# Designs tried in a protein design chat: VH-VL binders against Coenzyme F420H(2) oxidase (fprA). Part 3

Target 1, 148 residues: Coenzyme F420H(2) oxidase (fprA), of Methanobrevibacter arboriphilus (b1a7s3r263to410)
Amino acid sequence: VTIVYDTMHYSTQKMAHEIAEGIMAEGYDVEMFFLHEDERSEIVKSILDSKAIAIGAPTINDEPYPSIGDLMYYLKGLRFERTGIKRKAVTFGSMGGKGGTPASLGKDLGEYGFDVVDTCEVYYVPDEEENKACFKLGQKLVEEAKKI

## First folded at step 4 (VH-VL; framework fv_dargistotug)

Design s30 (from a9 with heavy chain S99T, light chain G50Y)
Fold by ESMFold2-Fast, scan of step 4:
Structure s30 (fold): chain C 148 residues (1-148), chain A 120 residues (1-120), chain B 106 residues (1-106)
Amino acid sequence: as target 1 above (148 residues)
Amino acid sequence: QVQLVQSGSELKKPGASVKVSCKASGYTFTYYAMNWVRQAPGQGLEWMGWINTNTGNPTYAQGFTGRFVFSLDTSVSTAYLQISSLKAEDTAVYYCARTRYTYGYWFDSWGQGTLVTVSS
Amino acid sequence: DIQLTQSPSFLSASVGDRVTITCRASQGISTYLAWYQQKPGKAPKLLIYYASTLQSGVPSRFSGSGSGTEFTLTISSLQPEDFATYYCQQLHSYPTFGGGTKVEIK
């Protein structure tokens, strides 16, 4: 399972780690990438080799997040919808204002050939219940991926 | 409240075996991996490995393969460390400690420790 | 494997002092470092993870900083209950611990 995220502060990173913990609790390996630091070619290679992915990004007002947009455009170009295999996906993110990034990413991934299982969005910093929800999101992603 | 309660101290002769237990309570047992950490008298902390509490699969650090076995009884939320063919150099306090499942392992809860003394 | 070197191995301090302990990694570990406190005969207690994130319930006088290969644990105003041995631990790969720093009263 591949987790890819970007963040301006720790909220989305904390969500990414909780999702990874849920996945690993089910006995699966996780490869985690931080878009700000990791190379796109390595990220794409990991996604191609995975049955399931989780993509995360913050939403702060209407500020664009170019790194996520660039990744999404590249994923669209891979034409996964032509393979007949629907990789499972979840999207997640934190927000301080308008929000909607996880839902928007989920819609796009669905159009790109992924089976989007769920999305998760929190305001500012996740509390303990929201951390538990992210953990369970990781478990749910793996349970759905077993159907492939 | 989270608690890890270990079995009592053991005094063993070289060549014997010992089985240390670590009983967890106050959280969902399978949400965390269980680790074992050793501390010889007057020495620092040494990670021995961990066991996935959901799958039962153990991972051993280099130097702790062969004589050391990690196992579980999930029905009673208990992890076990078994050491066979005990040597004097195995004398140490053995701790269990829980971690999250990523390789960013930080130990947020520890057992009280079990002293294993190996002497003739 | 990743080796951690702590300095000093021992320090003597008075209540109210500012204490700084250093941990150096043999290779870059980003912010994947934790700090523990251990009192004689007791299990270690987590103080800080991800180099600077304070564990719930740990007093604010404890703080951590650093990234890459050099990290510090600071106690801004030492209290009687802070006399203990402190260990750093890397989270980047299979866990390894520093040799410990014993903080004792003057």
Scores: ipSAE 0.005, ipTM 0.535, lowest interface PAE 11.9, mean pLDDT 80

Design s31 (from a9 with heavy chain S99H, light chain P95F)
Fold by ESMFold2-Fast, scan of step 4:
Structure s31 (fold): chain C 148 residues (1-148), chain A 120 residues (1-120), chain B 106 residues (1-106)
Amino acid sequence: as target 1 above (148 residues)
Amino acid sequence: QVQLVQSGSELKKPGASVKVSCKASGYTFTYYAMNWVRQAPGQGLEWMGWINTNTGNPTYAQGFTGRFVFSLDTSVSTAYLQISSLKAEDTAVYYCARHRYTYGYWFDSWGQGTLVTVSS
Amino acid sequence: DIQLTQSPSFLSASVGDRVTITCRASQGISTYLAWYQQKPGKAPKLLIYGASTLQSGVPSRFSGSGSGTEFTLTISSLQPEDFATYYCQQLHSYFTFGGGTKVEIK
């Protein structure tokens, strides 16, 4: 399972870690990539080898973080809709105002050939229940991926 | 439970160096970044930068490059601020303060402050 | 670099007064704003984060509101221990503090 996220704020990073804990609790390994630091080619290679992905981005100044746009462009180019294998995906992110980035990313991933099983958006800082929801999101992603 | 304990006050002459310590206890040191905040006499709070306690990589705010060095000794859960070539305008109380990496980047715990006085 | 302007820079008040302090950001920071209290000779103490969430252990007379570029800290009934300097801090792009508001006894 591949998790890719970008954040200047720790909220999206916290969500990524909770999702990873949920995946690992089910006995699966996780590869995590921080988009600011990791090479795009390594991220894409990991995604190609995965049945499931989680993509996270904050909404900053009411816009998605720019590096996520670059990743989405590459994912569109892979043409997963032509493979016959529908990889599972979830999207997540934190927001302080307008929000909507996880839902927008989920819509795009669906058009690119992914089966988007859920999205999760947290206002500013995730509370205890929202942290538990992220953990369960990771478990749900793995359960759905087993169906492939 | 959570404590950040700083070293005692320092009186230094211009051109000297000072090293302020901030010892953490009551939590997992690497789960929190350590920030440094300066307050000159009668002035407000000024963020100097932070150090990543996992990687040891510092980030400095504008105006705090060159003479200022953030470092760690993870074996004793301690962060350090070193100021070289001290100038009179470095006279201030220096605070350490933590913030969480996973969420909670507000400064929920602070050291008591270290007064550094630079005078001839 | 996000600038924070606090108003007023000082105010005189009596015990029991309602006190309101304003913080304005030079650009939109959503709700990524915290408030701190600093008493003379002491380290700052976190009062509020996320513009409106009260830190555990902070008295309910403190409240925060606002989003975007305009924020307020309100003390509904000032107590003797509340005479202090208050600072806002933006958490949107690293950290910047406002200039502070000193609340003094009338």
Scores: ipSAE 0.005, ipTM 0.516, lowest interface PAE 13.2, mean pLDDT 80

Design s33 (from a9 with heavy chain T102S, light chain P95L)
Fold by ESMFold2-Fast, scan of step 4:
Structure s33 (fold): chain C 148 residues (1-148), chain A 120 residues (1-120), chain B 106 residues (1-106)
Amino acid sequence: as target 1 above (148 residues)
Amino acid sequence: QVQLVQSGSELKKPGASVKVSCKASGYTFTYYAMNWVRQAPGQGLEWMGWINTNTGNPTYAQGFTGRFVFSLDTSVSTAYLQISSLKAEDTAVYYCARSRYSYGYWFDSWGQGTLVTVSS
Amino acid sequence: DIQLTQSPSFLSASVGDRVTITCRASQGISTYLAWYQQKPGKAPKLLIYGASTLQSGVPSRFSGSGSGTEFTLTISSLQPEDFATYYCQQLHSYLTFGGGTKVEIK
């Protein structure tokens, strides 16, 4: 399973780590990428080799964070619908206003050939219950990926 | 507050079996793996393995397969270490310690230890 | 398995001294290393994780450094309560502890 995210103020990063823990609690490995630091080619290769992905970003001015937009544009070009397998996906992110990034990313991933099973959005900084929701989101992603 | 409370000391004869418990409180049990660590008298720390508290699947370090069994009772947030066919060389303090599931996560909470003495 | 070698195994020092303990890994482990303090009859206590991050509540005189195969734990000014055995632990591939370093009064 591949997790890719970008963040401001580290809220989305905290969500990414809790999702990873949920996946690992189910006995599966995780490869995690931070868009500010990691190479796009390595991220794409990881996604191509995975049955399930999680993509996260914060919302800025009611729009997705720009680095995630660049990745999504690249993924659109790869035509995942031609692989004969529909990979599972979840999206996540934090917001300080109207929000909507996880839902927007989920819609796009669905159009790109992924089976989006859930999304999660948090106001500002995740509290203890929201961290638990992220952990469970990781478990749900694995449960759905097993159906492939 | 997070606590790991272990069962009391045991004095056993060679060939007997022992079951050590480690009761967790103050956190969600399945969010952390439970590790077992052995320390023989005057010796260093030796990792024995861990158990996935969500799936119940144990992983044993080399040298701790066979006579050693990790198990759980999730309903009471308790992990167990069972040692069968006890030998004098099993005399040690046994610790439980929690960690997250990632290899980058350390043992931030430990049980107080259970002394198991094997002598005739 | 990855082996961890601690040096020295025994160290004598006086209160106020600067103490350095080294931990060497047989293979690269990035920063997946933790340090623990153990006093007689007690469970180990986490001091440092991620090679250099100080655990909450641990005095600032403790510090860790290193990456790859060579790591150090430093106590800048040894206090009476610091006389203990110190262990490194690698978290990269299966879990392995170093042999320990006992810090005694000179």
Scores: ipSAE 0.113, ipTM 0.707, lowest interface PAE 5.6, mean pLDDT 83

Design s34 (from a9 with heavy chain T102V)
Fold by ESMFold2-Fast, scan of step 4:
Structure s34 (fold): chain C 148 residues (1-148), chain A 120 residues (1-120), chain B 106 residues (1-106)
Amino acid sequence: as target 1 above (148 residues)
Amino acid sequence: QVQLVQSGSELKKPGASVKVSCKASGYTFTYYAMNWVRQAPGQGLEWMGWINTNTGNPTYAQGFTGRFVFSLDTSVSTAYLQISSLKAEDTAVYYCARSRYVYGYWFDSWGQGTLVTVSS
Amino acid sequence: DIQLTQSPSFLSASVGDRVTITCRASQGISTYLAWYQQKPGKAPKLLIYGASTLQSGVPSRFSGSGSGTEFTLTISSLQPEDFATYYCQQLHSYPTFGGGTKVEIK
């Protein structure tokens, strides 16, 4: 399973880690990528080799983070609908005002050939219950992926 | 609040086996992996591996396969380390420590340690 | 395995001194590094995680810095209760510990 995220705030990184915790609690390996630090070619290779992905970004000025937009455009070009399997996906993110980025990303991933099983958005700093929800989101992603 | 309580010290002969317990309380047992760490007399810390408390699947570090077995009893929130065919080189303090499952999560709670001495 | 090298392995200091311990990783580990304190006869205690985040209840005289391959633990004003062995730990892959730095009070 591949997790890709970008963040201006610590909150989206916390969510990424909690999702990864849920995935690993189910016995599956996770490759986690931070768009500011990691090469896009490495990220894409990981996604191609995975049955499931999680993509995260905060909402900035009511729009997705720019680096995530670039990755999404690249993923659209890969034509995942041609691979013969529908990879599972979840989207996540934090917000400080008007949200909507995880839902928007989920819609796009669905159009690109992914089976989007859920999305998760938290206001700014996730509390204990929201961290637990992210953990469960990771477990849900894996449960859905093993049906492939 | 969060506590990891280990069983008492053991004195064993070479060739015997030992089973160390680590009882957890104050948190949801299955939300954290349980790690085992060894410290030989006068030496540093050495990670032995971890067990997924949700699936029961263990992962062993290089050098700790074969004679070492991690197991659980989730009904009492307890993790176990069993060492078979004990050798003098196994003399050490064994610690349990909880962590989240992902690489990058720290060991925020530790058991008090169990001294296992292997001598004739 | 990712190897961690701590320096110095031993240091002697006076109460009130500033103490710095370094930890170098054999490959990049981002900020996936923790610091532990172990007093004689006791289990290790988490001091710092994520290279620079102080664990709740740890005195503010402890601080951590660094990313990638070079990390430091600093004790700004050494206290008598700080005599201990300090270990760094990487969590970027299968956990490994540094060799430890024993800090004794002069």
Scores: ipSAE 0.012, ipTM 0.600, lowest interface PAE 8.8, mean pLDDT 81

Design s35 (from a9 with heavy chain T102N, light chain G50A)
Fold by ESMFold2-Fast, scan of step 4:
Structure s35 (fold): chain C 148 residues (1-148), chain A 120 residues (1-120), chain B 106 residues (1-106)
Amino acid sequence: as target 1 above (148 residues)
Amino acid sequence: QVQLVQSGSELKKPGASVKVSCKASGYTFTYYAMNWVRQAPGQGLEWMGWINTNTGNPTYAQGFTGRFVFSLDTSVSTAYLQISSLKAEDTAVYYCARSRYNYGYWFDSWGQGTLVTVSS
Amino acid sequence: DIQLTQSPSFLSASVGDRVTITCRASQGISTYLAWYQQKPGKAPKLLIYAASTLQSGVPSRFSGSGSGTEFTLTISSLQPEDFATYYCQQLHSYPTFGGGTKVEIK
């Protein structure tokens, strides 16, 4: 399972870690990439080798962070609909206002050939209940990936 | 046009309290956290904490707990900083500044500052 | 708590000079670093964010570089209106500011 996210070391990173904990609790390995520091080629390679992915970004001016946009554009070009395997995906993110980035990313991933299972968005900093929701999101992602 | 307008200067005696206001305009108040920054005379900038403008929950930096209280009146898009039991070392210019994602985002707009002077 | 050390604390230069200010972090902060300009009697103004991105409306003579623990702010050709104190700020955790660099024009 591959998790890729971008953030200014804010609540989206905490969400990524909780999702990873949920995945690992089900006995699966997770590769986590911070888009701001990690190489795009390594991220894409990990995604190609995974049955499930989680993509996270905060909302800025009602749009995803630019680095996530670049990754999404590249994923569109890979034409995953031709692989014969419909990979599972979840999207997540934090927001300071209206948000909507996880939902927008989910729609795009669906168009790119992924089966988007769920999304998770928190307002500003996640509380205890929201952290538990992210943990459960990770568990749900691997439960769905088992069906592949 | 984004503006943060703060209340005027205050002269207080030790032991008194003061309440500084920061009125926002030109944007949706609840979409941005409000930060407070202190600058003592001749010194640098010191982050005091932030308040979540949607929930009203404050977070204080170490050293700014107890006597310092952040609050809001969302009906008038205003944030407040209250300092109780004022001491001479509280003499400083206090700034409000907005950030999109609480402490994780840069401060793109600042109030003009409020000078609080504590002297006998 | 992440500490930021700025150097020099004070600098005097002539109009037209290239000025460089450094900011060092006590731990890695990636590119979560902003630069502010504060003129006497005024509030700070954002110049640079994400270490190297110029804020809208800021003159192109200002530039930022660096990542991890070492960052620089450069003014390629100092102008009279650039007399100010400059502060770096990290946003990797609870915000902290550097001690400031006061730039005086000779």
Scores: ipSAE 0.000, ipTM 0.513, lowest interface PAE 13.6, mean pLDDT 79

Design s36 (from a9 with heavy chain Y103W, light chain H92N)
Fold by ESMFold2-Fast, scan of step 4:
Structure s36 (fold): chain C 148 residues (1-148), chain A 120 residues (1-120), chain B 106 residues (1-106)
Amino acid sequence: as target 1 above (148 residues)
Amino acid sequence: QVQLVQSGSELKKPGASVKVSCKASGYTFTYYAMNWVRQAPGQGLEWMGWINTNTGNPTYAQGFTGRFVFSLDTSVSTAYLQISSLKAEDTAVYYCARSRYTWGYWFDSWGQGTLVTVSS
Amino acid sequence: DIQLTQSPSFLSASVGDRVTITCRASQGISTYLAWYQQKPGKAPKLLIYGASTLQSGVPSRFSGSGSGTEFTLTISSLQPEDFATYYCQQLNSYPTFGGGTKVEIK
């Protein structure tokens, strides 16, 4: 399972961590990548080797981070919709205002050939219940991936 | 065949208002952000901000808050830039330019530009 | 905001010359940089995105390189239609453009 995220604030990183804990609780390995630090080629290789992915980005004034846009463009070019494997995906992110980035990313991933299982968005910093929801999101992702 | 067609040039007096249109065709309007870029005579390009065509929410760069308003009419695939209380320093060519999803992608198609001249 | 400095601001060149334009960012922008060409009285035209990816329909004599804070646009063999002003643009945060480089006939 591959988790890729980017963040302006700490909150999207917290969400990524909780999702990873949920995945590991189900007995699966997780590779986590931070777009500001990690090589794009390594991220893409991890995604190609995975049955499931989680992509996270904050919404800032209804805008995704540029790094996430770049990744999405690259994923579009890979033409996963032409493969025999429909990888599972979830999207997540934090928002300060209206939000919508996880939903937009989910829509695009669906067009790129992924089976988008769920989307999770939290307001500012996740509270205890929202942290638990992220944990559950990770578990749901691997349960769906088992169906492949 | 992606096209962005802007309204014609405008000559205005200081204190007047102007509304520039940008009509899109050849693609799904709501899949692309619309950006506004200004170029004063003999000067370089200056990004003014963008509008999310899916949500209708505008974002303005520093220096373009207040007198500048981005809006759209998705039923006719058109974006608008309105400038109120025009000043001489607003004299410029105004461009609309699309980018995929948000401002964070390159501007692959541009309108032809609208010259707005403000003179006393 | 992130500032982009282009050099030179002006250059004079002949047909067939190899032309190099540089763009420096005030902070790291990875590869989130695009190059545009603008001819007098016309809208800018996208040449390169992602620092090094050539836009469809753009001649192969144009190439881009760089990452982080230093970027280069190269025209391997200048043609008459290439006399224009070139702009870099960063997309790592709210878009900003470089000051432009005007390429004129020698």
Scores: ipSAE 0.000, ipTM 0.518, lowest interface PAE 15.4, mean pLDDT 81

Design s39 (from a9 with heavy chain Y103S G104S)
Fold by ESMFold2-Fast, scan of step 4:
Structure s39 (fold): chain C 148 residues (1-148), chain A 120 residues (1-120), chain B 106 residues (1-106)
Amino acid sequence: as target 1 above (148 residues)
Amino acid sequence: QVQLVQSGSELKKPGASVKVSCKASGYTFTYYAMNWVRQAPGQGLEWMGWINTNTGNPTYAQGFTGRFVFSLDTSVSTAYLQISSLKAEDTAVYYCARSRYTSSYWFDSWGQGTLVTVSS
Amino acid sequence: DIQLTQSPSFLSASVGDRVTITCRASQGISTYLAWYQQKPGKAPKLLIYGASTLQSGVPSRFSGSGSGTEFTLTISSLQPEDFATYYCQQLHSYPTFGGGTKVEIK
């Protein structure tokens, strides 16, 4: 399973780590990428080799982070909808005001050929219940991926 | 508050078996793997392996296969270490310690230790 | 199996001294290194993780540094309660501990 995220105030990074914990608790490997630091070609290769992905970003100026937009544009070009396998996906993110990034990313991934099973968004910093929800999101992603 | 409480000390004869318990409280049990660490008298720390508290799957370090068994009872948030066919060299304090599943987390909480003494 | 070598094995120091303990890994482990303190008759306590991040509740006189194969734990001004054995641990692969450094005050 591949997790890709970007973050502004580390809240989305905390969510990414809890999702990774949930995936690994189910006994599966996780390859995690921080979009600010990691090479796009490595991220794309990981996604191509995975049955499930999680993509996260904070909402800024009512839009997803620009780095996420670049990745999404590249993923659109790969035409996953043309394969025989419909990979599973979840989206997540933090917000300080308006929000909406996880839902927006989910819609785009659906168009690109992914089966988006859930989304998660938190206000600023995740509390204990929201951390638990992220952990369970990771477990849910793996459970759904077993079906393909 | 996170707490790991282990069972009391054991005095056993060679060839006997022992089962040490580690009861967790103050956190969601399945969020963390449970590790076992051995410390022989006057010696350093030795990692024995860990058990996935969500799946129940154990992983043993080299040297701790066969006679050592990790198990759990999730209904009471308890992990167990069983040692069969005890030998004098098994005399040690056995610790349980929690860790997360990714390499970004460490053994942030430990049980108080269980002394197992094997003597004839 | 990644081996960790600690130096020194034993150290005697006075209250107020600066104490430095070194941990060397047999291969590169990035920053996947933690430091633990163990007082006589007690379980180990996490002091530092990620080579340099201080655990919540640990006094600021403790600090860690290093990356790759060379790591250091420093106590800037030794206190009586710091009498203990200190262990490094790597988590880059299956966990292994260093041999320990016993710090004796007085």
Scores: ipSAE 0.056, ipTM 0.693, lowest interface PAE 6.3, mean pLDDT 83

Design s4 (from a9 with heavy chain T30Y, light chain H92N)
Fold by ESMFold2-Fast, scan of step 4:
Structure s4 (fold): chain C 148 residues (1-148), chain A 120 residues (1-120), chain B 106 residues (1-106)
Amino acid sequence: as target 1 above (148 residues)
Amino acid sequence: QVQLVQSGSELKKPGASVKVSCKASGYTFYYYAMNWVRQAPGQGLEWMGWINTNTGNPTYAQGFTGRFVFSLDTSVSTAYLQISSLKAEDTAVYYCARSRYTYGYWFDSWGQGTLVTVSS
Amino acid sequence: DIQLTQSPSFLSASVGDRVTITCRASQGISTYLAWYQQKPGKAPKLLIYGASTLQSGVPSRFSGSGSGTEFTLTISSLQPEDFATYYCQQLNSYPTFGGGTKVEIK
């Protein structure tokens, strides 16, 4: 399973780590990529080798992070809808005002050929219950991926 | 408040078996893996392995396969270590300790330890 | 298995001394290293994780540094309650512990 995220205030990073914990609690390995640090070719290779992905980004100025838009453009070009398998996906993110980035990303991934099983959005920094929700999101993602 | 409470000390003869318990409270049991650590008298700490509290799957360190069994009773948030065919070299304090699931997470809470003495 | 070597195995010190304990890994472990304190008859207590992050409730006189294969635990001004055995632990793969460093009164 591949997790890709971007963050400014660390809150989306905290969500990514809790999702990774949920995945590993189910006995699966995870590769995590931070868009500001990691090379795009490595991220794309990991996604191609995975049955499940999680994509996360905060909402800034009521818009998704620009780096995520660049990644999504490349994922669209890969034509996953033509591969014959429906990779499972979840989207996640934090927001400080009007949200919607996880839902928007999920809609786009669905159009690109992914089976989007759930989304998660939190206001600023996740609290203990929101961290547990992210953990469960990771578990749900791998449970759904087993159906492929 | 997080607590890991272990069963009391055991004195056993070679060839017997022992079952040590570790009861967790103060947190969501399935959120953490349970690790087992051994310390022989006057010796250092030795990681024995861990059990996934969601799947029930144990992972054993090299040297702790065969006679050692990790198990769970999730209804009472308790982990167990069973040692069969006890040998004198199994004399040690056995600790349980919790950790998160990803590599790199530390053991932030420990049980008080259970002394197992194997002698004739 | 990744082997951890602690030096010294034994150290005698006086209250107020600056104490340094070294942990060397047989291969690179990034910053996936923790330090524990163990007093006689007690379970180990986490002091530092991620090589340099102090655990909540641990006195600021304790500090950790290092990355890769060389790590150090420092106690800036030794107190009576600090006489104990200290262990490093790597968490880059299946966990292993160093042999321990016993800090005794001089």
Scores: ipSAE 0.171, ipTM 0.737, lowest interface PAE 4.6, mean pLDDT 84

Design s41 (from a9 with heavy chain G104D, light chain T31R)
Fold by ESMFold2-Fast, scan of step 4:
Order: sequence, then C-alpha cells, then structure tokens
Structure s41 (fold): chain C 148 residues (1-148), chain A 120 residues (1-120), chain B 106 residues (1-106)
Amino acid sequence: as target 1 above (148 residues)
Amino acid sequence: QVQLVQSGSELKKPGASVKVSCKASGYTFTYYAMNWVRQAPGQGLEWMGWINTNTGNPTYAQGFTGRFVFSLDTSVSTAYLQISSLKAEDTAVYYCARSRYTYDYWFDSWGQGTLVTVSS
Amino acid sequence: DIQLTQSPSFLSASVGDRVTITCRASQGISRYLAWYQQKPGKAPKLLIYGASTLQSGVPSRFSGSGSGTEFTLTISSLQPEDFATYYCQQLHSYPTFGGGTKVEIK
C-alpha cells in the first residue's frame, strides 16, 4: 500500500501517519512519500506496484496544494483504467476554510481508474476522534483491497 | 501522561526462564507497537524485535529467535518478554518502548528497564 | 541489517562548548533517523526524530541534520546535565542503533 501526501504544516502529515498505522496494524507494509522531499519516479513506481493507495493534501486558500496537482496530472497519463484491475484508493486532507480537496481528488482518481473507497477531511489539526477515523480508514482501505 | 512500567529485577540460575512485564497506561494500547531493547552491562542498545499490539504478531531480530517470546495481555494493556534456557550472556537490562507502525516512527516512550542477572 | 557507525565513541568537552556527533549508515535511510540520550542508570530519552525534528520538551541547544547516509547531532552550548551517552537509531528497516558516543563534561 502506497501513501502519498503533501503538507506545509503537521496536519495532513498526522493524518497520513494515522492511516498508515491502520494499514500496518492489519499486517500490511506501507510506503509513505512526502511530495516536498521524495522523487516522483519512486512514488509512481510504488503506486504501480500497489493494489491500494492513499493520497492526501491540505486545502490552502480554498485551493488544492499545488504539488499534488502535478502528481495527479501524471497519474491521469498512466491510464490505470486500461488495466485489468481497479486499484483501491482513499483521499484525505486538512482544511482551514471551505475545504473540499479530498472529495475533489477522489472524483479525479475515480475518473483515472481507481475504486475510491472513502475520503476524510479535518479542520486544521485532527483531534482524538478524527485520529481514530483516519486509523480506521487505513484498515478499511486494506479490507477493500483484499477484494482485488 | 504516557507511562510504561516494567516488573522488578530478576536473579536467575542458568537454564531457568524469566518473564518480564511492561504495563502501558495513558494511551490506546493497540495503536502502538511494543518494542524490546536489550543493553548488556557497559554495552550499547540492541533492538530485539517488536510485537503488533492489535494482531498479537511478533517480529524478532535475527539474534533473538528461539529462546525469546513476545506476548500480550491486551485486557490489562501489558506486554511480556519471556526468555527460556537462560545463559550468562543474557545478563542485561531489558527495556520496552512504544512506537508507531509507519516508516517514520520512533521510540517516544520507554519503560524504566528490568535488570535480569543470570548467575549461579 | 543496516549498520550505524558513530564517531567519536568518546569525547570530553567543557561547559559552553559546541559538540558534534556523527552517525553514518551503511546504506541510504532517507531521514528515518532518531537520536537518543541515555544518562547513567536511566532509560534512553528521545531527543530528535526524522533526522531534524526536536522532540517536545527537549532544549533548543540540541539539533539534528543530515539525510541519506550521513547525520549529525549538535549541542550548541554544552551544559552540565548533558553528561550522557548519545545513540543514533535508523528506522528505515528493522531498527538498529549506533554504538553510542559517551560525552563527559569537564
């Protein structure tokens, strides 16, 4: 399972870690990539080798974080809808205003050939209950991926 | 808030068994892996392995298979380390330490350590 | 197993000195490195994680840097309470620790 995220603050990173905790608690390995520091070719290779992915980004000034848009454009070009299987996906992110980035990313991934299981959005920093929701989102992603 | 409290020191004869406990409090036990770390007298830290507190599945470092067993009692938020067929070289302080499961994880809380002395 | 080599194994310095400890990994570990402080008779304490992020409650005189295979822990102005052994730990694969650096303050 591959998790890719970007963040200017701790919030989306904390969500990414909670999702990864849920995945690993079920006994599966996870590769985590931070778009600000990790190489795109490594990220893409990991996604191609995975049956499930989680993509996260904050909503900044009511717009998606710029680096995630670049990754999404590349994923569109890979034409996953042409493969014999539908990889599972979840999207997540933090927001300070109107939000909507996880839902928007989920719609795009669905068009790119992924089976989007769920999305998760929190206001700035997730509290204890929202951390639990992210953990369970990771478990749900793995549970759905087993159906492939 | 977060605390890991280990059982008291043990003095054992060669060939005996010992069971060290590590009781967790102040957090959701199953959200963190429990690691075991050994430190022989005057030596450095040596990771022994970890146990998944949600599934109960242990992972042992290469040098710690066979005589070492990690287990749990989730009802009391306690992890256990059992060492069988004790040898003099098992004399060490044994620490438990919690960590997250992801690649970017660290041991942010440690037990106080349990000294196990193996002598005749 | 990924091996971590710490340098120096021992150092003696005066209060107020800047101290640097190096940790080298046998293969690339990105930023999955932590630093711990251990005082005599006590459990280790996490100082820095993710190569450069200071743990809550740790004095700002401690800092970490590096990525890949070479990492450093710096204490900008040694204090008497900094007498301890310092360990690096990689978390990129099965955890391994460096051999430790014992710091004595004169």
Scores: ipSAE 0.000, ipTM 0.530, lowest interface PAE 13.1, mean pLDDT 80

